VHH binders against BTB/POZ and TAZ domain-containing protein 3 (BT3). Designs and how they scored, part 40

Target 1, 364 residues: BTB/POZ and TAZ domain-containing protein 3 (BT3), of Arabidopsis thaliana (Mouse-ear cress) (q9syl0)
Amino acid sequence: MSSSTKNIPKPPPLPCITYQRFQSSTRKPSSLMRLVPKEALETWDKLFKEGSGADTYVETDNKSHFPAHSSVLAAASPVIATLLNQSRDKNGNTYLKIHGVPCEAVYMFIRFLYSSCYEEEEMKKFVLHLLVLSHCYSVPSLKRLCVEILDQGWINKENVIDVLQLARNCDVTRICFVCLSMVIKDFKSVSSTEGWKVMKRSNPLLEQELIEAVIESDSRKQERRRKLEEREVYLQLYEAMEALVHICREGCGTIGPRDKALKGSHTVCKFPACKGLEGALRHFLGCKSRASCSHCKRMWQLLQLHSCICDDSNSCKVSLCWNFKEKMKKLSKKEQSKWRLLVENIIRARNSLGPFSSRSSGLI
Short names: E, the ipSAE of ESMFold2; O, the ipSAE of OpenDDE; V2, 0.75 times the mean of E and O plus 0.25 times the DockQ between their complexes.

## First folded at step 18 (VHH; framework vhh_7xy4_2)

Design L1 (from J5 with T101K; at its last look DockQ between E and O 0.84; V2 from the best seeds 0.79)
Fold by OpenDDE, look of step 18:
Structure L1 (fold): chain B 364 residues (1-364), chain A 120 residues (1-120)
Amino acid sequence: as target 1 above (364 residues)
Amino acid sequence: QLQLVESGGGLVQPGGSLRLSCAASGFTFDSYAMAWVRQPHGKGLEYIATITWSGGWTYYSDSVKGRFTISRDNAKNTLYLQMNSLKPEDTAMYYCAKSSKGTPFIFQYKGQGTQVTVSS
């Protein structure tokens, strides 16, 4: 009965999701690589401008009539398709009325529906009008363009609250986030603007929402800072323990094991904490008031901490390691848990430096 | 009832100045974008200036840019149009316009208007 060891092929290595740090490359406004040939765009733009074969018209408040093609407009917007259908007379003629907006904005809007062509300066000028038109007539492509323009430095501290309100009305989540980020980044300045004052009166719920977001952001920042500081403390403790072991095992500077000759002061110690710890140890050894001395207390704590981490307390050259380990066994469960947690945190902090973080002691 | 009452129009010489006012009532004024619209005799409506809720952003047509200034006092429920360096071409009925709540910058309501005549 020949056990055919089915060579299960090793699963292909998980693609290294190189978290390419999306360095926000200042992507130059990447010329939206127009996937559409320029000639095609020109053709559509020509069709719009010349109005050849137009079967409908767009009416604006200025009584201007733009010849248009019902099929093109209907294809570009389902809302416009419905409106054109509703406007159909007995003769089959249709029209589109766009009122309440500057004629120029309407012209740009209709042109965009044909060819997606626009002038950049005009887009910046009418970006809010066009955002609303794109929203009302369900033109997602134009809406996206408006969002891009707004995201490219169009928003400032004076208009940010107004733009936020508009973005909310038009269901533009991206711009809402941009505005919120601006508020959070410079709350002091923004809250002093007329935009804020007006919003506070007209929409107190929005004010509350924004304030809460600022508070939350600050809380997160503070928490992050606290964690970083804690990590640093744990790393320092780790370094101190390493130095302690080094001094006790090999000797450093003027202090070392009794059984070893101190290698002269000229050897560069690799442990940055040794110099400080040498002094502390010297004090500890000479102190007559160890029980009341704050320096000695710290040394005791360090020795105790070492004992918690040391696996070979019976053969350990660190003074009192065995004694402290025995003492630890007699501590309350609560106290033991505290020390355990401390050790875990130190180990975690150490492991977070990765294998390569040789803290180059930059001797500057 | 929603009301927009324009005032401040009149006869002015070329190069002169006028300040139009629009008193708003019957709605929360600070919750709407506002605009000035003008209509020359026999012509359609021209949107010449727009202002956001707080005035944080303004729009001007090219025809009035640099000469006209739109502003608002939300505490007084009043919209203003300062018109400087007036030209004969500025002769029109001037209307205060209110946007819709759901569609900001679409102006569906206008007042009775005030006549501005620029003539030598």
Scores: ipSAE 0.839, ipTM 0.972, lowest interface PAE 0.5, mean pLDDT 87
Fold by ESMFold2, look of step 18:
Structure L1 (fold): chain B 364 residues (1-364), chain A 120 residues (1-120)
Amino acid sequence: as target 1 above (364 residues)
Amino acid sequence: QLQLVESGGGLVQPGGSLRLSCAASGFTFDSYAMAWVRQPHGKGLEYIATITWSGGWTYYSDSVKGRFTISRDNAKNTLYLQMNSLKPEDTAMYYCAKSSKGTPFIFQYKGQGTQVTVSS
């Protein structure tokens, strides 16, 4: 009959952690996305707790022994598979020795290998021990769980340097990034901690790396700020050009073409720059020395910019559009390139707006 | 070459206090996590407290939490255990333990320990 074999338990199902790259939720909900039935996991947890049919054991420092199933342990960890084979005596008996950590952490580690079951508060208590065990025994699913726990508010300015060094030792890139971000965000506070002082003595190369990262981050922040300020100027110019076209075609408020009925100053215009242009345009229209007037300079520049963008020059309602297109042709190649680049930057800034941007709502 | 020397044990009454010290030499003390381990007579080892390099994180077993405090002075290469509200079940040989640099929460003890006896 087929019943002559040993009682060999079925290996544990794959942990749900392999699925979580496809979930759009935050870091904390990963425990909700199990692939296998809860009943299957509970069955393996029961096998772990009862130990029926155990063929090996796990030895801890307090002389306690956990009965265990070598097939389950070896399937969960290639490192454990090797250690069990190395411990095999001439009768075929094996054991796994895990010393140097609290026996409760060993219990939780082995239980996780069977069923991925854990109590949340105990997991948080032993998270660093379990991170190291998962690294040493090559158990990626447990490592990812420890990382998730650390990433949800466990790390603070007093422990960030200690956690960073642990994460580097365990090759945990995500936690290294989180710690580095905290150092960069609050360098003055973190650099004053005991953790920084200890790292400076014990690992001065890491200190150098962190200081260089802070300096580079400050440089990027300054450049990002400069680019944002520049983009705001480009968007203001684009809005002014759109308002100019609107005023010249349709009129707005108290200013516009002579053949259009004006709405008056009490109406709301979709083009936010119209009110700001009224003063400049009134001055421009009435100025006797426009060509040399410093107050008219902005209007001349705006007309030139419009002429560079306009593709309907002969039918265009904007005053002097054709004249500026002809003037553009007479500029040096260097000056033509300057205007072309400016126009490209303005259009690029406008095209970066989303459909629901408050800045684009006057046009949409 | 590497040495861990425990001291500060002795006889105390229940409810009393002691402070244990562990002097470290032969290695860069502040590069390692440290722990206190105790062994009651005829029993196995119990890891009762752990501290990271700078003390940014500590662990305590349930048997001592709230009563014992682990600390370190990296300038003096010394690990401490402040033991308050001592009980007869705290009677044990106490050792300090050092981790490896690559496995910072797996500990080994190397000293002869210091005896703590709590009796009336």
Scores: ipSAE 0.717, ipTM 0.901, lowest interface PAE 1.4, mean pLDDT 81
ESMFold2 (binder alone), look of step 18: mean pLDDT 85; pTM 0.867

Design L2 (from J5 with W57I; at its last look DockQ between E and O 0.86; V2 from the best seeds 0.79)
Fold by ESMFold2, look of step 18:
Structure L2 (fold): chain B 364 residues (1-364), chain A 120 residues (1-120)
Amino acid sequence: as target 1 above (364 residues)
Amino acid sequence: QLQLVESGGGLVQPGGSLRLSCAASGFTFDSYAMAWVRQPHGKGLEYIATITWSGGITYYSDSVKGRFTISRDNAKNTLYLQMNSLKPEDTAMYYCAKSSTGTPFIFQYKGQGTQVTVSS
């Protein structure tokens, strides 16, 4: 229940405002578009500046009282609605007291509640004050704007720790993660700053949290690199197996089963692994002690792997395929499981390529 | 037992310089943002400079930007304001202010102040 004096004109009716785009969205865009005509916003900005029909006021530390409209303020903030409903000055009028911040920040805060109008340089200058005010008075649209400004290069290595602590106090999860990401990405530079050193003394639990996050991030990066390197190995093995089959069936370069089909490297081979495989296969063909030869080890492993993948090929032209299939059947269940897992990983890596993936051509 | 004690004020000629100090006690100084606030005679408070706990973020009002420098020495629990190129308009009582625990850029406590007068 606000009050109005007879000397203050009543405000005009509030315009109809549509928020269709924002109401239907579950994800905020990286930049916000205005859904309200410019003239409507200018009308509310004019009402704020002129104060026509004001029934309350905002008090600041600078002994400034500027007129305001309780219905507008209460609609913009449930916290302000409660404060206005419970306030009375010496004359029985309602008011909103905002102390402890620069009066310019209060002015911009209240102006935003009316019209969302702001000057860009002043908003950037007071962004932290406005973030705190938006938190204290529960104004999500202003908080969102402050977050966007902070996320656009406002935060640097010298201030990131201070911003992080501020964001935690204001429960601004997005900025907390932005700051954490900067700490992880450039830990050496950030940990050398005065902000870090002060935090180490004043908030050692936060330092511990950040260090743990950096260590965990490094561990995940190493694991991702290891898995990527493993996938590369699996793909190279698959390519080697395809090249082996190609050589055994058709011949390639200077090696193969059909002498009249071989003319050296006169044609371009579509199997990149053939070049890397050629030396190992040449040695394998000439070695009398292949089963025990350390130099033949890779070829034996490739043949064993092929036999696990080759599905019931009675006429398979890959040398010793049937022999390795028989050997596979006689292995222990544990040993069979290890080979089957390797095969599964190779096939999974092959199937994950898709039309847009590319690969290294070298034999491992 | 919380105390903020300002010092270093006095009379100075236009164009001159002063350095204000604020000795803090009774709280963990480096856990709070600090500010310098001034009050010209018969007028309200003006927040002229703010500094975060580490000094990594500073704010200056347009009236003092480029002329005043806020700093802090957390080892000595002391806040400073270096005031250069002083103008008669800078005449005011100057206060040191501490932020609230729950609201880091809202200042809820100030000291007794030190007077700065800029006149010939």
Scores: ipSAE 0.714, ipTM 0.904, lowest interface PAE 1.4, mean pLDDT 81
Fold by OpenDDE, look of step 18:
Structure L2 (fold): chain B 364 residues (1-364), chain A 120 residues (1-120)
Amino acid sequence: as target 1 above (364 residues)
Amino acid sequence: QLQLVESGGGLVQPGGSLRLSCAASGFTFDSYAMAWVRQPHGKGLEYIATITWSGGITYYSDSVKGRFTISRDNAKNTLYLQMNSLKPEDTAMYYCAKSSTGTPFIFQYKGQGTQVTVSS
């Protein structure tokens, strides 16, 4: 019974997700406008401007009445739909009252509901008004646009706290985050502003929240720095061990194995730590007070560390490697664990450099 | 009870200056954005200046931009409007306005107003 080994075709290689760095192409907000034909936008904008067939009105504080289409407004905002329905009189007439904001902002707001058309400079001018209107009347498209404008350098150290409060009131998480980031980045400057002083008085809970965020950020930064420094130390130890092995096996500079002629001084050593280690080894070999010498102690530690990493201590050319390995077996479990942890950390640090870091030392 | 009391209005010649004040009481003044609105006789309300909690952001209508300055003293619970280079078109009743609770930049409360008349 010949077991026909069905050649299961190897699955096609996973497409190299070229992490194209989504360069956040600052897609100019103009790119979303590209999806709607210009003629369509013009048609809707014309309808708004001319008010042809209007069946309702938008009233502002200046007693201006904008003719509007109830169906368009209701479709654009569920809140406005509700308001229009509530305003319906016995004759079936409806109206929308938008009070408490500049009439220009209302005009822009209503225009946007029709065609999403706007003037950039006017949007920048009324961005906070429009943000609030978009929030109150549940117009997420306008809200997004306002957020984009605010994220394009509109916020500074003097207004960041006020913008943060407004963003919180309007449930704009993105802008809250931007403001928080600014506070964290330059806490000293922001905390000295009138915005901070006023906020501290009016909203002490927010102050506490911001301070906590700053403290947390600093703590994270410090921890990251500590980890980087530790990693560097482990890498240095690794390099030192490699240099030690190189010197003991092949020789470097003026020091080498007894059985090999030192290759002349002209060969560029690939191990950056060899020069320093050569000096340390010379000292170690000549030192009469090895037990009390700090330099010798460091060398002993390095030799011991090597013995912990060395897989072939019986044939190892590093001095005392076998002796240290035997000594390590006699250490307490606690001490053995410490050395093991150190070795693990060194190996981890080495592995974090990736395969490409070894190549750059050869091109000098 | 919430109160906004405007003062500083009067008769001024074209090119003159006035400083309006609004004394606020009955609410936490520094927790609200404030505005100045004006109403010419027979016309509707015009929002001419807005200021945020700390004064970090100010807004001006085009009609008053460069001539008027809105400011606030939160320690005194007072809103100010410095009006320079006054024009006959600036003749109106001027009101201090308070933003709504939870909706900054929407103004629902206004004072009794102070009359500003610019005439030769």
Scores: ipSAE 0.825, ipTM 0.964, lowest interface PAE 0.5, mean pLDDT 87
ESMFold2 (binder alone), look of step 18: mean pLDDT 83; pTM 0.850

Design L3 (from J5 with W57F; at its last look DockQ between E and O 0.84; V2 from the best seeds 0.78)
Fold by ESMFold2, look of step 18:
Structure L3 (fold): chain B 364 residues (1-364), chain A 120 residues (1-120)
Amino acid sequence: as target 1 above (364 residues)
Amino acid sequence: QLQLVESGGGLVQPGGSLRLSCAASGFTFDSYAMAWVRQPHGKGLEYIATITWSGGFTYYSDSVKGRFTISRDNAKNTLYLQMNSLKPEDTAMYYCAKSSTGTPFIFQYKGQGTQVTVSS
């Protein structure tokens, strides 16, 4: 169409996306590089290095100018597209000025825009500079690469607060949460660091946010622990009641009703609380001082609890079940409500078991 | 109102040591990352060391790594550069630089600098 052939349109830079790893146990470059054949990446890298057909340039502090292609830069970054459209040098040429950063970091930044190529050792060295450049120029693929490098054990208790502040300035949510998690998990150690002391002076609102998060996390952990312990008690009570019914109806091992032959079962007993309950029930049946015996007190409570749940009061084989049902009728409404609530909680805990749940057996 | 005043330069023999200081005023020093930059005569700027707010991270250029140490004393609003095993190619004007909160790790220098000369 003209005497000077225009550049064949260069493909856009790779989109910023998350990829699954496809090779096991390898130390390969970023998965972003795995979406494009190596030969294609090398072609774009060569174009960057040689600068053939460049129509603009990148200006740095080190009195170096990189030749560049405005179409590639503008496609890679909407911020750069705007800057190139608005900028002119004294000769009327477009340019991109990046000052205040080591020229090596600028070189790596621009190289990444062309080909996503980088050297891992150099990337680690300039990761913070590149994170900031990727944020300033809206290059999400480079930002994600920098985040991945930081997340690979780069952050420790000595630098976590500095990294947190940097991540907040660059709107890097993943690194912010990683840092917050470290603060919560080891607050005593992190709060003693120089980073915390500096933040306390320079950014007290952030300190307040972190302290509140630690306190909230402790409260949630304590409540979850309390609920889990409570649930375990309810499940142990339920299992004890099931074992009681089993022993009273069929017998188990060495204890059972007079009209049953105690053969010690040819199969493993499916009631996990039987062994723990056997001794307590044997003691209870033979104890002459039940009313004042501390060992019998738990059995009294279990029998009362069973009577509240039992549907079959007339033919129930559990000893004293009917007597405890009658005792329940004579309690005040307040006391009846307390027992009914306990039963409700036990049934709720039992009903929350999934088909694949595993748990311990036995009394408290 | 922002001021960065570099000092501690001078003439030394190869293998010698110097300690540069940068006194900062007119801003909240511990809210900013800081850097040392140098400019050899007739050459462009080289960013040789960077330090975060508390010193939790430092960067060094390959030309100085292992020989120079950047540090800061936030109580005194002072940035330091300990320079050991000096070479003739370290001869330059040395400046300290400050970043902004909105663009951390993008630095600007404002002082007159301090001259370091390394010769036999």
Scores: ipSAE 0.676, ipTM 0.884, lowest interface PAE 1.5, mean pLDDT 81
Fold by OpenDDE, look of step 18:
Structure L3 (fold): chain B 364 residues (1-364), chain A 120 residues (1-120)
Amino acid sequence: as target 1 above (364 residues)
Amino acid sequence: QLQLVESGGGLVQPGGSLRLSCAASGFTFDSYAMAWVRQPHGKGLEYIATITWSGGFTYYSDSVKGRFTISRDNAKNTLYLQMNSLKPEDTAMYYCAKSSTGTPFIFQYKGQGTQVTVSS
């Protein structure tokens, strides 16, 4: 009965999620234009500018008429396609009326529909107009460009609230987040602006939302800080315990085991906590009022903590380790749980330093 | 009922100054972007200045940039246009315009206008 060892194919290697650091490649907006040959862009821009073969026109409030191609406009925007169809007369002629905005913005808008060509300074000038036009006429490519421009330092403390409101009206989530981030980062300054005052009156719900976001952000920051501080305390306790073991096993400075000669003062101790602990131990050994002494109390706690972590209390060179281990068995479940939790937290803190943190203390 | 009432127009010499006012009523003034639009005789509408809700952003046409200043007092429901260094080319009917509901910076409503005439 030949046991056919089914060659279970080795699972494919887990894709190395190369956390490609999204280096925010400051991809200069110019990089997206790199995918289209310059000649092609020029051709379309020429077609727009010359209006050759135009079968429709765009009308603005200034009574200017831009010759246009219905097929190009309809292809660029489904909204414009619908509008052109609705405008069709008995002769089959169509027109597009874009009113209520500066003629220059309309010109830029229509030009963009042809070739995606624009001048940067004009885009910055009309970015809010073009954002709204791109939203109203469903031109996602232009909308994205406007968002990029707005995200590149266009927003400041004076306009941030107004831009936020506009972004909300145009369903631009990214810019909403940018504005919110700015508010959170500098709430004091932004809340003192005219933008905030006006918004507070006109849209109290938005004010409430923003305030809540600020409070939440601060709470998160505080919590993070607290956790970091706690971690530091646990690490210090860990270092103290290591120093304690070192002193008791090998000796350090003026204190050491009774059975070993203290190696001369010239050896650089690898344990940073030894110097402080040496003093504490000397005090502890000489103190006549240990029960009422705060320093002695701390030493007792450290010794007890050590006993909780020590795996070999019977052979341990740390004083009273066995005694504390036995005492721990007699503690209430609640107290035992507290010590267990403390030990877990210390171990967790230690493990969070990773394997590389231990090496840097040796090279000084 | 929505009302925009422009005032402050008149006859002025070249190089002179005027301050236009627009009294807004019948809507929440501070909830809308506003604009000044002018119409020279026989010509179309020209958007010359735009202001956001709080005035955090302003737009000026090249024709008036550096000479005109748009501002608003939301407590008074009033839009202003300070016009300095007026030129004959600035002769027009000037309108206050209100943005549409839900579409900021699309201006669908305008007042009756105030005539500005710049002449020697």
Scores: ipSAE 0.836, ipTM 0.969, lowest interface PAE 0.5, mean pLDDT 87
ESMFold2 (binder alone), look of step 18: mean pLDDT 84; pTM 0.852

Design L4 (from J5 with T101R Q108D; at its last look DockQ between E and O 0.89; V2 from the best seeds 0.80)
Fold by OpenDDE, look of step 18:
Structure L4 (fold): chain B 364 residues (1-364), chain A 120 residues (1-120)
Amino acid sequence: as target 1 above (364 residues)
Amino acid sequence: QLQLVESGGGLVQPGGSLRLSCAASGFTFDSYAMAWVRQPHGKGLEYIATITWSGGWTYYSDSVKGRFTISRDNAKNTLYLQMNSLKPEDTAMYYCAKSSRGTPFIFDYKGQGTQVTVSS
């Protein structure tokens, strides 16, 4: 019974989701309009402005009536389609009433439904009105445009909390994040605003959420800093170890192996830590109180660390390498684990510099 | 019961100033965007100023921009409209308007109004 080892093909490597930093290509809002011929936009805009063939009208609070095409409005918004149908009278006539907002905003809104045409300054002026209208009448394209405008420097420390609340009401997650980011970036200033004070009273849960987000952000920042500092320490230890090996094997400056002539003080050492380590070694060799000396203690630790990393302790020119390696075998498992972890961290730190980082330290 | 009570209207000469007040009650004032709306005789409603919850943002119609200032005191549940450099064209009934909770900046409730008359 020949067990046919079905060669299950190795699953294709998961596409490296290169988090391409969506460089928010500041795609000028003008770039999205590039797909529609200008003539087409003009035609639709003309149709809106002239109202030719209109079969319905839009009513505003100012008693203005805009002639409109029911088919166009219904196609642009399912909510408006429903409203038009509900408004149908016995004669088949329909109307759309948009009340409670400035008539200018309504005009812009309806115009947008036809041609997506707008004036930039007017959009900035009515962006909050239009955001709400786009939300209420389910016009995603307009909503996106409003979001883009809001994201382009419209939000400031004075209005950020109000905009955040509006964005939440309109289910605009992007703007919520933008506002949150602003709060986190400058919590001191934002928390002193009237927006914050009012929000604190009216929506204490939101305050709590924002505070928690700030705390979390700070914690992450601190953790990142700590990790960077730790990495630096590990790298320094690595450099020190390299210097130690260099000094013991080849000699550097005034100190070196007994069997080799010291190459004169004029040779540029490639190891930045050698100068410091030379002094430390000299001290260590001359110190009469090694057991109580803090400098000697550090040297002992470095020597011990070296022994943990050294693969050839029997032939190693580093002093006491073999001795320390033997001593390490006698340590508790817990202590051995600590040293192992330290070595791993140092190696990890080293490997994080990439192959190119070793070359650039020589040119400064 | 929800109430908006406008006050401060009256007769004023061209170039004069008035300050309108709107006392709000029966709802959480600081949870709603507010507006001033005016209605000239025989005409429709004109939204002339809007203010967010905290006043962090304001809107003004072109007709009143630079002359009128909307503000609010949330501790007093009061909306204000400072009107400067009044013109005959500003003659209207002025209403305080409250937005809907679910749809900010859509104003679905207005007060009884206060009459402003600008005449020589």
Scores: ipSAE 0.841, ipTM 0.971, lowest interface PAE 0.5, mean pLDDT 87
Fold by ESMFold2, look of step 18:
Structure L4 (fold): chain B 364 residues (1-364), chain A 120 residues (1-120)
Amino acid sequence: as target 1 above (364 residues)
Amino acid sequence: QLQLVESGGGLVQPGGSLRLSCAASGFTFDSYAMAWVRQPHGKGLEYIATITWSGGWTYYSDSVKGRFTISRDNAKNTLYLQMNSLKPEDTAMYYCAKSSRGTPFIFDYKGQGTQVTVSS
């Protein structure tokens, strides 16, 4: 049988690429979610539990000294490697001293260094202790696991400020963002909690940071909403112009050129604005006072807008396109600038659509 | 001068209750996580309860869960432990402990303790 000596290096622990959702409370990670065979993890877990060939020990506050393998611990944590190299007990043995923390958390921490095995219910119970241990001993894989546990509904409005302060102390950016998001989304409720009141007194710089983030988020949200609303208007205008051209060239529903066969009012059309435009066009064509009618004003504006974009002065099928192009030339410079800006905005909104947008020609 | 002064210990019969207090001074109490730690005679330390800065999260060891309640009053700089349904196994010296600011949940300072004895 092989022997383990203090001078013989052992292979480093295999990295744990495990993800365990709350639906798998006591089971080992499945092969679907990891790269390491279960048998390898079980082998290292057995070595941890049995302690065969141990050359060092871990000391906890409850006077428990449990056996460990210095090569495993040192390979898993550069901080532990340094501490082991500097330690010697009364008998000349190396050791790792972890005090100030419940011994159950220490056991789980060391077990993780060997095999990445854990019990989910115990992990949730000690997640904050393990987060601190993973930070202090520089064990990123355990830190990531603790972050995953915290991100799965562990944090609530009563504890969010305390968890935020812990996450900042442990440099856990993802949890800091999660906590900040909760503060932003429910500021009134969170700012009324005992955690906020204590933070006001004990950490006013953090309070300032949070308040500034809430204010900035509200400002950017308002600006984003305004821009989305404007973009929707511009896209609706563009769709109306496309529909106008379609009706004038090919006809749609019950309206179109007299030399085209019309399909009737119940047919489907790939131009989404055709149905709404049909009624406006019918009114416009039959109105006796088009020049002064307020209902026809929208149609006049659409024709003017089309003429600003249209390149085909001779061959354009949109009625009155030429007339509006000539009218545009006669407008004041200020009025021409207003129409040009509107056209630019409409084209910009259309050009911002990607091939994956649901508002494109319907092929999406 | 940093101080943690425990009080409220004493002799009590099984099934009884006690309320421990820890008066803190010489530091900003509400900037630190706090814990209760006990030491039975001849045995090591057991971390039985922990509370965060505001009390937004608490931890209890399995030996006391459901029977003991940790709380803090940050206005009075005082930590409390309400102990109900006491058992002879709860006999120990009880210490109040504070964390460091840079390493929360690593409890680096404890007071002199108060003795709790549960016997009939």
Scores: ipSAE 0.696, ipTM 0.902, lowest interface PAE 1.6, mean pLDDT 81
ESMFold2 (binder alone), look of step 18: mean pLDDT 87; pTM 0.881

